# Ledger of designs, part 18: miniprotein binders against p81326

Target 1, 226 residues: p81326
Amino acid sequence: MLHFGGFIMEINHISKILEKEREEYIRNKVEEYLKQGFSKDDAVNKANQSWRTYIGHRIQDVIYNLLKKFLKDSGLKVTTDKALNNRNLPEELDKVKRLIAINYGEYLFLPDADVIVYKVENNDIKIIAIISVKNSFRERRFETTYWKLKLKESPVTSHIKVFLATPDKDNEISYKCPNGKPKKMRIILEYELDGIYFLKEDFEETEKAKHFGKIVEDIIEISKKL
Below, E stands for the ipSAE of ESMFold2; O stands for the ipSAE of OpenDDE; V2 stands for 0.75 times the mean of E and O plus 0.25 times the DockQ between their complexes.

## First folded at step 3 (miniprotein)

Design x3 (at its last look DockQ between E and O 0.02; V2 from the best seeds 0.00; counts 0 for: pae E 16.6 > 1.5, placed apart)
Fold by ESMFold2-Fast, scan of step 3:
Structure x3 (fold): chain B 226 residues (1-226), chain A 80 residues (1-80)
Amino acid sequence: as target 1 above (226 residues)
Amino acid sequence: SDKTYVIWVVVDSPELAEKVAEIIRKILEEEGIEVEVTVHGDTVFIIFKASEEEARRIAEKIRKELEEMGIDAYITVEEE
């Protein structure tokens, strides 16, 4: 088994854990809402809404931990935008924050960078990639492309790869129309972003749209060019 | 002259798409057209063999019925 084979096996193991976790979560939440006096239909609806919120944060944490574990031996480091928003940052993370922040006149904002991959060479920091994690596209479908376009405007950030990682359980961007054409959202996201990584099996791979199992290898190859 | 056409109906939400699919099924039944109405997220679509004129006529009928019900929808007709 190669190193990347271990990564793929761990993704498969976590997928099974998440399925069992979903069943337990929904069952427990339905019981909780029924005890609060909600009807069965309302309890089920509320439990499903609660799961959608929970799984979004859960998947983000999973991706962070997987990338941290599997990129470590390649000299790559992983952090989150949550970590960069701490008041007292270690020197290394303070440097990462400065290299990724975007200027809006009087204001400085971080992009929506759920997971950030960087390397340290000779006390110099290079940002490799930003990964946006999306479980659903209903309200904020083009935010990742907005941040990609903003990062391209500056020589400091223009080299940073922007990736989307998503299970796309509702087939919002992995779905291919019967005429063979992808939906408009998929076309725009794939065109503007550096890659889309799916945490699912049933989709048509392209040069930019790949199974999540390929992300570690791709990031390592990108880092060699910096 | 008959080709395969896809009529796409995009609405604001998946819940509305399910309702719209029922409306479209009734329209097709009235027209004597036996095709499957498929829902995917916020999108409803039908695939069937027809002339270009017939495909556009059915799409226009769907548009008009939804408009009369106050439903905003984006409707397109594409040749497969």
Scores: ipSAE 0.000, ipTM 0.131, lowest interface PAE 18.7, mean pLDDT 79
Fold by ESMFold2, look of step 13:
Structure x3 (fold): chain B 226 residues (1-226), chain A 80 residues (1-80)
Amino acid sequence: as target 1 above (226 residues)
Amino acid sequence: SDKTYVIWVVVDSPELAEKVAEIIRKILEEEGIEVEVTVHGDTVFIIFKASEEEARRIAEKIRKELEEMGIDAYITVEEE
């Protein structure tokens, strides 16, 4: 059986590791840019921009590996949309790809998702959840909600849970009504998605907006109902 | 015009990822492009500035060379 305390401790260690990675990364990049003749302010800005690119992909990788590790003993498998775009798909992954495809008449397109959780039961594949990992909401703010709405349109995909995982370091969606004013982006994301999972401590918790440490338990519970 | 691209190379193990990172560094030296090559777990991240055509060409070159070496890898190119 999964040890949920172990998952939570792994998340805490990863958060600390990612912050130390950030600190070291920024320090090294600032030094590098200063040697190139940039001012300190410019070097810091460039280092932060570089980190943003890097960490977005790093967070996706961390989430994938953690879910793969902690869901395995519950009979749940994990893949990525990047893996599904591979030219030489194994039969199992080809079936996963087809089961999440969105029908546009004579065309089938994949939703833009980062991590896919599924199970194999008696040689049948059932898609449990899609997790979109977002580091920033400056562009494609509602992309995840668009894909959830498209998945809801078909009876073959309407059961698929769509989650958002984010550090949300800039507090773009952390609170529903900051200073008493409705935050449209948080309200719409929470309404339309099946869950938002934060990789930080400071955010408004609700039944759908939770600490990332709850995601394994939630996925397992959902899988038992399918 | 040049933009920042990220290439993801996912392999079977962290040890293989470290070896693949060294291979990729050698490939990129031949191309003369300033890059950041980083390894985390079983994944190699390559961040660089290039034209779209150049980014796609570099990713395909990496894929082909790893294939020739018998290394199973997942490779994707993303524009930032």
Scores: ipSAE 0.000, ipTM 0.156, lowest interface PAE 16.6, mean pLDDT 79
Fold by OpenDDE base, second read of step 4:
Parts: sequence; C-alpha cells; structure tokens
Structure x3 (fold): chain B 226 residues (1-226), chain A 80 residues (1-80)
Amino acid sequence: as target 1 above (226 residues)
Amino acid sequence: SDKTYVIWVVVDSPELAEKVAEIIRKILEEEGIEVEVTVHGDTVFIIFKASEEEARRIAEKIRKELEEMGIDAYITVEEE
C-alpha cells in the first residue's frame, strides 16, 4: 500500500516537474531557430510548438516505462507505435502491428497508439489496450475518439480497449460540468473511450474517469477476460 | 516536525535513472537515512520522512554527488 501511495504522488507531479525545464528549453530553441534565419516571433512560436511535442514525448516515455514495469509481472508486454514503424520488425511486433491496423480498403493504417499493451499466449498475440497520452488538448481533441471508433468497426480490433492518459494541466477535461456548464470534450471523451486516466488528483472521478494509478489493475483485469 | 518529502531526480534516460537510483541508495544507506527509492522512466523518486532542513540537505548532497560524477540531473524537493 505504501508503495502505491508513493507512486500516486510521483505521477501527480510529473507534469509540474517537466514544466520546470520549459524556460531553458524555449530559450535554447529560440536561439536555434534564430540561427536558422527565423524571425524572433517565428522562433518563439516554433519553440513553443517544439516544447509541446517534447513534453508530450517525455510524458509518454514516463507512462510507457511505468506500464512496462508494472505489467511485467503479469506477463503482459508493452510497445509503442514508434517501435512498430520499422521495416524490419521481429515476428512478434509484426503481428502486433497487423493486429492493430485499421482497414481503409486498399490501405491499412495504424491508429495513434502511444502505448500498446498485449499478451502472448501459445504463440498467439492478443492486443489488450491502446493508451493515448495527451499533455494538452490544443490540437486534435477527438483524435483518440476517432481511433476508438475505427477500431470498433472491425471484429479483429473491436475488443481493443482505448484509454486516454493525461495530466490535464489546463483542466480541459477534469470536470464534466464545472459551474453547471458541460465540458463537451470531457463528456464526449468519457463516453466514447474505455477510460480516461488522470495524472493528477484534482478531477471528477467517474466509472470511466480514474486516477492513472488504477490503469495497471484495469489492464490486468481486461487481460484476464481475453 | 517530520513531514514526508519527495525528491525528484530527473536524468537523461531510464538507464541512467536506474544507475542514479543505485548511487542514491548507496549514499543514503551510508548516511543511515531510511528512504524509499523508486525509478519511473528517467526520473528517480526518493520518499522519506524528515524535517524541511534535512530534506534540503539530502537533496543538496545528492546534487553534489551527482555533479561530482558528471551526471546532469534536475533535482527538486516537494512536500508530500
């Protein structure tokens, strides 16, 4: 229990800690872009965009490593869409890639899958869950929802759970109806996705909206039903 | 009064974090400080009960040791 408490506290502050690097990062990137010939305004804008990408990846990496660690004992495996973007995949990952692919007629495309959890049983691979990691919802607010809906359309992928993990630092989806006004994004995401996991304490908890600390247990439970 | 503190040590990689965690464990064991040291990604978390002054001292010691080893780390102390 104590170990879990510590973990919860750690994950709650991950966004805050990473944000402390922002000023230095921005400064360095601005300088870089200025040297590339961009205007000051453009350099600042590009730096900010770069930061968003950077911090997103950092959070994703943390989540990936956490899931990998905590799911290891359960025999579950974790990979990423990035790892699947290789021409020379091991057989196992090639199978994973094929099992999450979405059919667009003449083409197969992968959903955005920051983290993919799967199990291997008797040489068969079963995809358990896809976790999308979002630091902010400035762009493509419903992208994860789109992929969930697409995955539902095929009997091959319909069982795959799609989760969103976010610190939601700007409180965009932390509450459903703050001040009596519905937060459209929260309501839609919670409705369409299999779960939202918050890397923070200050949020409205529901059956589908939980603290990130519960994601491991939830994934393990799902895995047992597959 | 003793409070629970968390020291965050952010390094460049998960591999380095594991290494740093071992270093920190060793440092703190030598000092006889009871701590929980965990690694999550590229971050080492140190959880312990102490006074604010002691917590700060520990953080500074870690900083100095890592610096001497040439390890770049971002270190922060927060009350739990």
Scores: ipSAE 0.000, ipTM 0.196, lowest interface PAE 14.2, mean pLDDT 86
ESMFold2 (binder alone), look of step 13: mean pLDDT 84; pTM 0.808
OpenDDE base, look of step 13: ipSAE 0.000; ipTM 0.197

Design x4 (at its last look DockQ between E and O 0.02; V2 from the best seeds 0.00; counts 0 for: pae E 19.3 > 1.5, placed apart)
Fold by ESMFold2, look of step 13:
Structure x4 (fold): chain B 226 residues (1-226), chain A 80 residues (1-80)
Amino acid sequence: as target 1 above (226 residues)
Amino acid sequence: SDKVYYILVTVDSPELAEKVAEIIRKILEEEGIEVYVEVDGDTVTIFFIASEEEARRIAEKIRKELEEMGIEAEIIVEEE
């Protein structure tokens, strides 16, 4: 029982509370869109899209705050892709942004990096890990693996660990062979990424697929090796 | 400026989704676009790098082609 193990149960509890709120959230959003003049079908579609964004942001914020709190004493710093997209960017964060950017000739793109963990040593910045937060896999299934492959192509970014954090409420990637059939998405994600961290109890645990509470100690251990 | 775009095409059945995925692959091949197409249940997901204008044009071409075939589909275009 780790000290922050109770926090993991709190995250599971928060996820259940948010899911319980889904029906009311959707109903309220449909009403708002109907008042704006949208058809019933359009309002429902917009409400469902709104929910996906809402719950993703809520889960991302919890993860950010948890990592910032528990990594601080290990000399590790945490930022977000939202912070890096700010026009008024402090020099430290500007360096973080440049260190994770992927070069496509005349274009530079940031990878799918909801939360970024880094350290500062001797005024040098070392990127430790990027965490992508996915609440569902009905859409954009392999975006994270694409960005991991691109980061691996450059010696400047190849050391960066790419993690996926997910509640996986619909069990889309929780098991490798559900019903005796290989789950392509789980197998590819686990193969390509450095880790998958589940925000729930019921999933097939492997060396790379773990309870979310393990992410703090994993990041700390990785930082010691860099 | 080019960005990563997703086009999600939802149809009435998984069987129809597989057929629609091949239609979309043909459309994008004719446009000369390297495509990443995934089918999950009744939904076809495509992602590619394009400008906003190009992404909208491709989505509209898909919509029109499916309409001409009598296929009812919900099409969503997402950035990033």
Scores: ipSAE 0.000, ipTM 0.111, lowest interface PAE 19.3, mean pLDDT 79
Fold by OpenDDE base, second read of step 4:
Structure x4 (fold): chain B 226 residues (1-226), chain A 80 residues (1-80)
Amino acid sequence: as target 1 above (226 residues)
Amino acid sequence: SDKVYYILVTVDSPELAEKVAEIIRKILEEEGIEVYVEVDGDTVTIFFIASEEEARRIAEKIRKELEEMGIEAEIIVEEE
């Protein structure tokens, strides 16, 4: 366990750290929406919606940067679906894009891939893992599962590990059977995905549900088998 | 002057918080107040723009409704 003591602490509190910006962000957005002619109520609602999107992106960025940093020494590379959404891609990224594409007959579509980890060996690209980052599960709760299942359908993509990283702020999937009641979402996500990584300490650990601090080691291990 | 207020309603469990959030949404809808209601664990957070007086009025209304339903809740009104 890379006991980056300081790193683990920062990860565990990422949501709290980012939430410190919420008040200022909401205030500024409310003001902005009011100036655009929205009602007070609409402005507040829109500001909160904007915040959810914003904080989600911030967490994604943090995770991306962390993975990029910690995987660098292993020779592994990291990119994002956003980086792949370009008409003029470098050859390497164009190959990455093609190797994660899902076939829908006449069309190829990319899975939601907040973070993509790959290696380059002898000019060959191997996709190792896709990490989906979710701050909350309010929307598209099983989207990551859908993509995992789709990736499994092709021999080209079936080897790609799909991980979920989340602070699970609302404890939606932290425990499988709290108070004897099964949490459907936790059970399904854990069953279908290759792993769930929590950016917090208070969760039920299993073989597939781990602290985010283990993700680097797990990815490196997977990369050695490919 | 109208400011951004949030009301925090803390209850005994996340399950109860979800129920309370639904109740609060209904209460506010009946008053014609479209507010964002968020559940975070055992806490329901309501954001709205109002005067301090109006914010307190809303909080008190929520308190009364929850009491009538036999739901114990801690209600905090804070300025953002």
Scores: ipSAE 0.000, ipTM 0.176, lowest interface PAE 15.2, mean pLDDT 85
Fold by ESMFold2-Fast, scan of step 3:
Structure x4 (fold): chain B 226 residues (1-226), chain A 80 residues (1-80)
Amino acid sequence: as target 1 above (226 residues)
Amino acid sequence: SDKVYYILVTVDSPELAEKVAEIIRKILEEEGIEVYVEVDGDTVTIFFIASEEEARRIAEKIRKELEEMGIEAEIIVEEE
């Protein structure tokens, strides 16, 4: 029996912490900008822009820590592309890096793999999934899709599931227009990727677009088939 | 009859486009119109269902609000 209720409760707890962090962050940044000589209106605007950048990195860390905690008992391990870009890699992580790297002739590059889920079985490593975390789609909106298509080209990486995780605060891909048609970006992302997980409540679920609370169960199910 | 319209707002920089997108979201929320807003580089795209007259009215309101703020923008209204 799996304890996915604990995962949902932890997500709710983290959401409350992030609300308090936002208030403190904004307050501190407003004070900082006022000390630099900005007007009240400019200070508030700059503090809000700073928060948008901060929360992008923060949500990626949150997702990494949540997945690491809740997949451990299923024998699954979690790492990040930041860890894999370290020159002094442990043997296990060096092997993970080689199993997700994409070949461009003479060169190898890592995909946009903010979070990587793998398992170790009899000293063999199997990559289960990579998760790209996007707080906004302003820049390089199809980067995740490009990496999915590249991974499909190699027998070494073609089995790897590519997921997108996003709060989609600005309704850039969770929005469905009144005529029932989603925007082109949503259509392309959902078609090409193996799944989209939303860190928000208000959207229409599909077979591939789900609430983030489903991700642990889905990853465990995938891992058992490998 | 209502149709799908896109309003494209192009400004001098990506940073200004992000600011303009927030202004537009606020304006359209106050109008009670269900809308999708995205930013790609220096261009803000607004997608919604309305009559041609309503789409033109919304575009004109956006133009006036931006003009009052001293923001120079190219505004185009297109039917899907």
Scores: ipSAE 0.000, ipTM 0.119, lowest interface PAE 18.8, mean pLDDT 78
ESMFold2 (binder alone), look of step 13: mean pLDDT 82; pTM 0.776
OpenDDE base, look of step 13: ipSAE 0.000; ipTM 0.187

Design x5 (at its last look DockQ between E and O 0.01; V2 from the best seeds 0.00; counts 0 for: pae E 14.9 > 1.5, placed apart)
Fold by ESMFold2, look of step 13:
Structure x5 (fold): chain B 226 residues (1-226), chain A 80 residues (1-80)
Amino acid sequence: as target 1 above (226 residues)
Amino acid sequence: SDKTYLIIVTVDSPELAEKVAEIIRKILEEEGIEVEVWVHGDTVLILFEASEEEARRIAEKIRKELEEMGIKAFIYVEEE
């Protein structure tokens, strides 16, 4: 736990750490786009868009690698929705894909699940949790809630825990009643999801809204009850 | 430039979902878009091909009409 806790001090500042890279990243990208013939204004806009994509994906990758590392010795395995969308999946991953797919008549769709935690027990696969990783809530604000509701509709998937992991650096969901007014997004997400794990120190902690450092222990505890 | 889009609309009941599906089907037919619309429980699934601008405009039109009818709905849009 101390080992995991030491790592968490670093990850709780992941957005700040990555922001230190921003100026150099933007400068290099603007130079690259200018060489491609874009105007100064277009190059700057494209560089800023590139940065937002880069930082979002990098946070997701860090969380995936962290969970993979710290859940391995508990017999828990981790994969991603991107890995499950590859053609000719290994048998194990094909089973994982089928166990989280949502049935829409003649179509099967995967929920928006950045990271999937599962275990293999007596040749059976059991899905433990799905973690959605969000850096921003400006678009598709409640998509994670939708997937939780769909997973609850079937006995095959109703046990799957759905968590949200976020640095929430813009404080979009960090507090339930900022300035005395209820924050609809925080309240609904906390009500509908099984947990929200913050990659920062400054937020309103509740039984469902926790420091990210608690996620490994929580997942392990849940896995023992299944 | 045309891509496949999935729009998912969740409402308060299966009965309302069937009515919403008919409304959405009419909206898309007015836009001249061939669509497949399914209802599963309280959820309406819409699959169609369009440009990104068309898909965004259609999703907003659906959102606005449901709001004007007082229908509480959760709407999700994904490019397939």
Scores: ipSAE 0.000, ipTM 0.190, lowest interface PAE 14.9, mean pLDDT 80
Fold by ESMFold2-Fast, scan of step 3:
Structure x5 (fold): chain B 226 residues (1-226), chain A 80 residues (1-80)
Amino acid sequence: as target 1 above (226 residues)
Amino acid sequence: SDKTYLIIVTVDSPELAEKVAEIIRKILEEEGIEVEVWVHGDTVLILFEASEEEARRIAEKIRKELEEMGIKAFIYVEEE
């Protein structure tokens, strides 16, 4: 059963859950800030700012859990940058960390890789992809492209696919300008990255810019070539 | 043997999804296929029993009909 599965159903279900969570979160945070003595306008503004931080972490967790669930039967493993920053790393994760680290002279740093997909074959670890999750772009617009360009510089990491996953809530990269050309940020991200996966139904689709529902099949196909 | 399949059609808006659901109901009714069609926001869910070959044929027919109408849709098929 090629490209058939419950993945799309879970994405659509999660979209509705996140909408309900937003309403409940904002209501509770407004009440919390009002109890602290803030005005109604300040409480609403602070609740919205708090939601932006919350939803960023929530979407990362959702993506991690979905990919872990739907990739397991393909022999693929999933971890997070948070797991790799644990002091007591299992041997397997220590090897993953070493294979993804970027050299800055005498210093080594991990890329900003929210979710990492890898495989283990004959005690050899192969990193398949890293996924950067962005709810909005703002001042961090090209952070993912910076890490992609650094990974390309080494034979050890140049094969690693770098994907962006985003609901693009502010419509910063989803659509063309009135003149029919893509926005500058969309052009740069699509050119430098290996793929953009939208957690939304409407966007300008290309070979590299797809619905998030395609990410599992794409990762499995990439893994077969490694 | 026949299995239960779910075809998922996602479109640009909930209003368009309602229209697409009605179009799909008419297409499948003309084919004599017993189906359940549900609208879930911007997504149309079609549940029916068929062979894998027939399920793929039905999904392709839906894709072509929507394309001919100028409707952009994401279509996915899964075995329930």
Scores: ipSAE 0.000, ipTM 0.086, lowest interface PAE 20.8, mean pLDDT 78
Fold by OpenDDE base, second read of step 4:
Structure x5 (fold): chain B 226 residues (1-226), chain A 80 residues (1-80)
Amino acid sequence: as target 1 above (226 residues)
Amino acid sequence: SDKTYLIIVTVDSPELAEKVAEIIRKILEEEGIEVEVWVHGDTVLILFEASEEEARRIAEKIRKELEEMGIKAFIYVEEE
């Protein structure tokens, strides 16, 4: 129990702590862009954009490693879409890639899948869940929803759970109806996705909106039904 | 009075984080402080109970040891 409590606290602080690096990061990037010949304003803007990408990747990496660690004992495996973007894949990952592919007629494309959880049983691979990690919702707000809907359209992929993990630092989707005003994005994401997991404590909890600490248990439970 | 403190150490790689975690465990062991250490990618999370002064001292000790080893780390201390 103590370990779980500690884990919850730790995950809540990850985003906050990573944000402490922002000032230094921005300063360094601004300097870099200035040296490249950009104006001060452009340098600042580019630095901020770079930061958003950087911090997003960092959070994604943390979540990936957490899931990998905590799911290991259950026999579940974890990979990423990045790992699948290789011409020479091991057989297992090649199968994973094929099992999450979305059909567009002449083409197969992969959904955005920051984290992919799967199991291997008797040499058969079953995809359990895809986790999308979003630090902010400034861009592509419903991208994860789109992929969920697309995955649902095929009997091959319809069983795959799609989760969103976010610290939601700007409180964009933490509450459904703050001050009596519906937050469209929260409502839609919660409706369309299989779950939203928050890396924070201050949010409106529902059946689908939970603390990130619950994601491991939920994934394990899903895996048992497959 | 002892409080719960979280120290977060971010380094350049997951491999380095594992190494740093081991170092930190040893540091805290030498201090006789029970500690929970978690590695998440390139980030080490350290949870322990201590006085504010001890927590500060420990953080500084970690910083110094990592520096001596040539490890660049971002260290953050927070009271839980």
Scores: ipSAE 0.017, ipTM 0.331, lowest interface PAE 6.9, mean pLDDT 85
ESMFold2 (binder alone), look of step 13: mean pLDDT 84; pTM 0.816
OpenDDE base, look of step 13: ipSAE 0.016; ipTM 0.301

Design x6 (at its last look DockQ between E and O 0.01; V2 from the best seeds 0.00; counts 0 for: pae O 14.3 > 1.5, placed apart)
Fold by ESMFold2, look of step 13:
Structure x6 (fold): chain B 226 residues (1-226), chain A 80 residues (1-80)
Amino acid sequence: as target 1 above (226 residues)
Amino acid sequence: SDKTYWIYVTVDSPELAEKVAEIIRKILEEEGIEVIVRVHGDTVVIVFKASEEEARRIAEKIRKELEEMGITAEIEVEEE
């Protein structure tokens, strides 16, 4: 049987390992860039950018693997937008891709949905949820809410839950009211999305803003209603 | 060759953002570009597919039209 305690333990284990690895990664990259002749400030900036690229892909892979592991016994399947962009798609994944595509006449837009959860019943595919993985909110601050709004516009996709998963390292959306003042970005994201799941412990928890450890339970409950 | 571009237009109020969104829809309709335009608080979010040169032209056109209307706006452009 699925044990949510095991899922939480896996998240905490990986998160702690990644935090410890960040310092070593940055130190090694700074040393590498200094040997190439960059100034200290340039080397640090380049090392931090290198880490952002690395950690972004890494977090998505971790989330995908954890969800795949902990959802399989509930009859739920997991894929990624990267897998859906492969030229040689299995028939099942081709159907998943078609079920989340947004039509703009001559153009099809795929939501930038890093992880997709779906089920297969009687040879039919039902999309349950899209999880957008955001490492930071310096860019495309409202991207995830935008895709939720587009999915809501069509009766074919309006049922799809749109979640945001984030470590929120820089505390950009961790609190609604930092120092008693509303943080507009957090308010909008929480209002528009079906849920925000934090890959850390320190954030303002609400009905929609939870620890990432709750996402498996939430997805399973949603799938039972569909 | 075409990429997805995100343009963020931040103005002084949510009410002004709604008006600016309609202005931008008209601008992009005249360009013949299929676009998604939404308002989040004080910010208009525009998403479309274009070449880099087309995206730059469109952002500049938006900036000029708003300037001519006396609308103060912060405009940010992001590429996928």
Scores: ipSAE 0.095, ipTM 0.580, lowest interface PAE 6.4, mean pLDDT 83
Fold by ESMFold2-Fast, scan of step 3:
Formats: sequence, C-alpha cells, structure tokens
Structure x6 (fold): chain B 226 residues (1-226), chain A 80 residues (1-80)
Amino acid sequence: as target 1 above (226 residues)
Amino acid sequence: SDKTYWIYVTVDSPELAEKVAEIIRKILEEEGIEVIVRVHGDTVVIVFKASEEEARRIAEKIRKELEEMGITAEIEVEEE
C-alpha cells in the first residue's frame, strides 16, 4: 500500500526548497536588471515576472517527478506533453498521443496536458487523467476548462479526468471576494474541471478543490474504476 | 493576432440566463464566429477567438441587443 504521509512530506520538503530558490533567484535578477539601468521598481517587477515564468516550468517538472514516483507501484505510468512532441516517438507514447488528441475537422491538436497519467492493460492504453499546471491565472485562466469541454465531446476522450494543479500565489482562485461574492473564475474552473489541487495550505476547500497531497489517492481510485 | 476572449453575462435569474444564451448564440452565428456558449447559474459564459477590435464590437453588440430587449445584465470581458 502507498503511504500518503510520504507523499505529503515530500511535497512539504520541495515547497521549502522552492521558497529558498525563489529568494535567491529574485535577488540575483533584481541585481541583474539594476546593472542594466532599470529603476528599482522596474527591476523588482521584471524579476517577479521572470520568476513566474521560471517557476511555472519548475513546478511542472516537480509534479511530473512526484507523480511518476508515487504512482509507479499502482501500475500507472506518467508522461508529459513535451515528451509527446518528440519526432521519433516510442509506440506506447504514440498511442498515448493519439488517445488525447482533439479533432478540429482537418486539424488535430493536443490539449494543454502538462502531465498525463495512463495505464497499459493487454497492450491497450487507457488515459486516466491529464493535469494542467498553472502558477498564475493572469492571462490563461480558462484554457484548462476549454480543453476539458473539448475532451468531453468524443467517446474516445470523454472519460479522461482533467485536473488543475496550482500554488495560486496571487490568491486568484483560493478565496471569495472581500464582499463575499464568489469569483467567476473559481466557479467556472471548479464546475467544469474534475478537480483543483492546491499547492498551498490555505484555501476554500470543497469536494473538488483539495490539497495537492490528495491527488495520488484520487488518481489511483479513478484508475480502479476504469 | 487573434486571442481567446471570455465574456460573462450575468442576469437576474437562471431561467433568463438560458434565454440570453440562445440570443447570444444567434448573434455570434450571424458574425460567423466559432463560439462556445455555456450557462452557469445566472451567468452566460462565452468563449471565442477574435482580434481585440472584433471582440470589443461583439461585446458591445451583445450589450445593445440585451438592452433593447429590456434585459438588465452585467457584462465582463476577459482576455485569456
């Protein structure tokens, strides 16, 4: 049996490493921009923008490695959309790519599937879940919901769970507005997606909006029903 | 330079939102735009790709059509 405490401990450890990495990164980038002649305010803003891009890729890699490690003993496999874009794709990954691709008439596109979980049974592949990783919602808030709605339209992909994983550092979907009004973005994401997993401790928790530490158990349970 | 836009049209009731969604579908069909229109409670959610100029014209057209029908609505536009 997988031990959820181990997964949660590793998430907490990585969180502390990323926090220290952020402080060093921002400090170095601020110095760099100041040397280039930017004002202090501009240097800080540019450093924060640079960190948001950097941490987005970093969190994707972290989530991929965590899921690969903790799902392995359950017979589940993990890949990435980056891996699926390789020119010479292994047969297994080529099949995965075909099973998540969305048809737009004469065009075929991959969804925004940063991390993909699947299983292999008797040489048949079943896609369990795709996970979209967002460190910020400033510009691409509903891209994940768009892909979920498109996947639901096909019998081949309608069973695939679509999850959002996010630290939500800017508190864009973690809480209600100060006046108590629900945030439309949170409402839409929670309604359309199969789950939101927060890489943070404090947020408005619901049946679908959970701590990231619960994702491994949820994926394993879903896989047993397929 | 086409971008994805989200338009939220919030009205007084879920029943009215369903009617408004049909009105919006007709408007966007006439504009020749590929669109997703969904109803979430009292809010109509519209997703489409267009230029910024085109998106502004469409949002304004929706506002005017609803106003002419006597429908009070809050309209918000977001660039994805």
Scores: ipSAE 0.000, ipTM 0.136, lowest interface PAE 17.2, mean pLDDT 79
Fold by OpenDDE base, second read of step 4:
Structure x6 (fold): chain B 226 residues (1-226), chain A 80 residues (1-80)
Amino acid sequence: as target 1 above (226 residues)
Amino acid sequence: SDKTYWIYVTVDSPELAEKVAEIIRKILEEEGIEVIVRVHGDTVVIVFKASEEEARRIAEKIRKELEEMGITAEIEVEEE
């Protein structure tokens, strides 16, 4: 009980934990950019941008590792879009890559897929879910939605569930109608995606908007239907 | 009533944090306190349920033990 509770608590505070590294990170990056010849203001701005990217990757790594660990016993496998960008892919990952590719006529492109969950059955690969990890929604707010819609357009990829995982530290999508005013982004994301999973406790729960602790169970359930 | 407390112990490096985490685990094990101890960067995160008095005692014990070992740490205690 304590371990499960502790796990959930740790997830709920992931943003806070990682933010403790921010001051040192920013200081070091500012110094680095100053040495590169940037002005103080530019250095600060670049450092802040670098931090946003960095913290995003850190959260993604945490989520990846958690999913990999908790899905292992179910026989499900986890990879990332980064892993798929290699020239020499194992056969299994090459198949994964091909099965998530989106057709643009003369070109195939991969969706943003921070985490990819798949299963192997009789040497066949079945893609189960793509999880997009977002720390903040300042840029490309509906990018995940775009990829979901694109995946739906092909019978090859239409079954793939697309989830968003976020701590939503700034409460951008935690509530649908705070103070009676609709949050457009929450409503659209919830409508278009297969689920939103929050790495926090303070949010409006719905059928599609859940605590991150439920994602493993949901993925396993989906996998059984494929 | 027992509440959930988070103790953050920030040290000089991630390597030191790993060492400190081991020390803290041993300290708390000896005290018979069920805790979760994790390392995030240069910070050791400790999560447990206790009374306010017990939480304060634990934090102080950690501080003293680290000081005795010559380890400087910033310790923060939060109630969930």
Scores: ipSAE 0.000, ipTM 0.183, lowest interface PAE 15.4, mean pLDDT 86
ESMFold2 (binder alone), look of step 13: mean pLDDT 85; pTM 0.831
OpenDDE base, look of step 13: ipSAE 0.000; ipTM 0.187

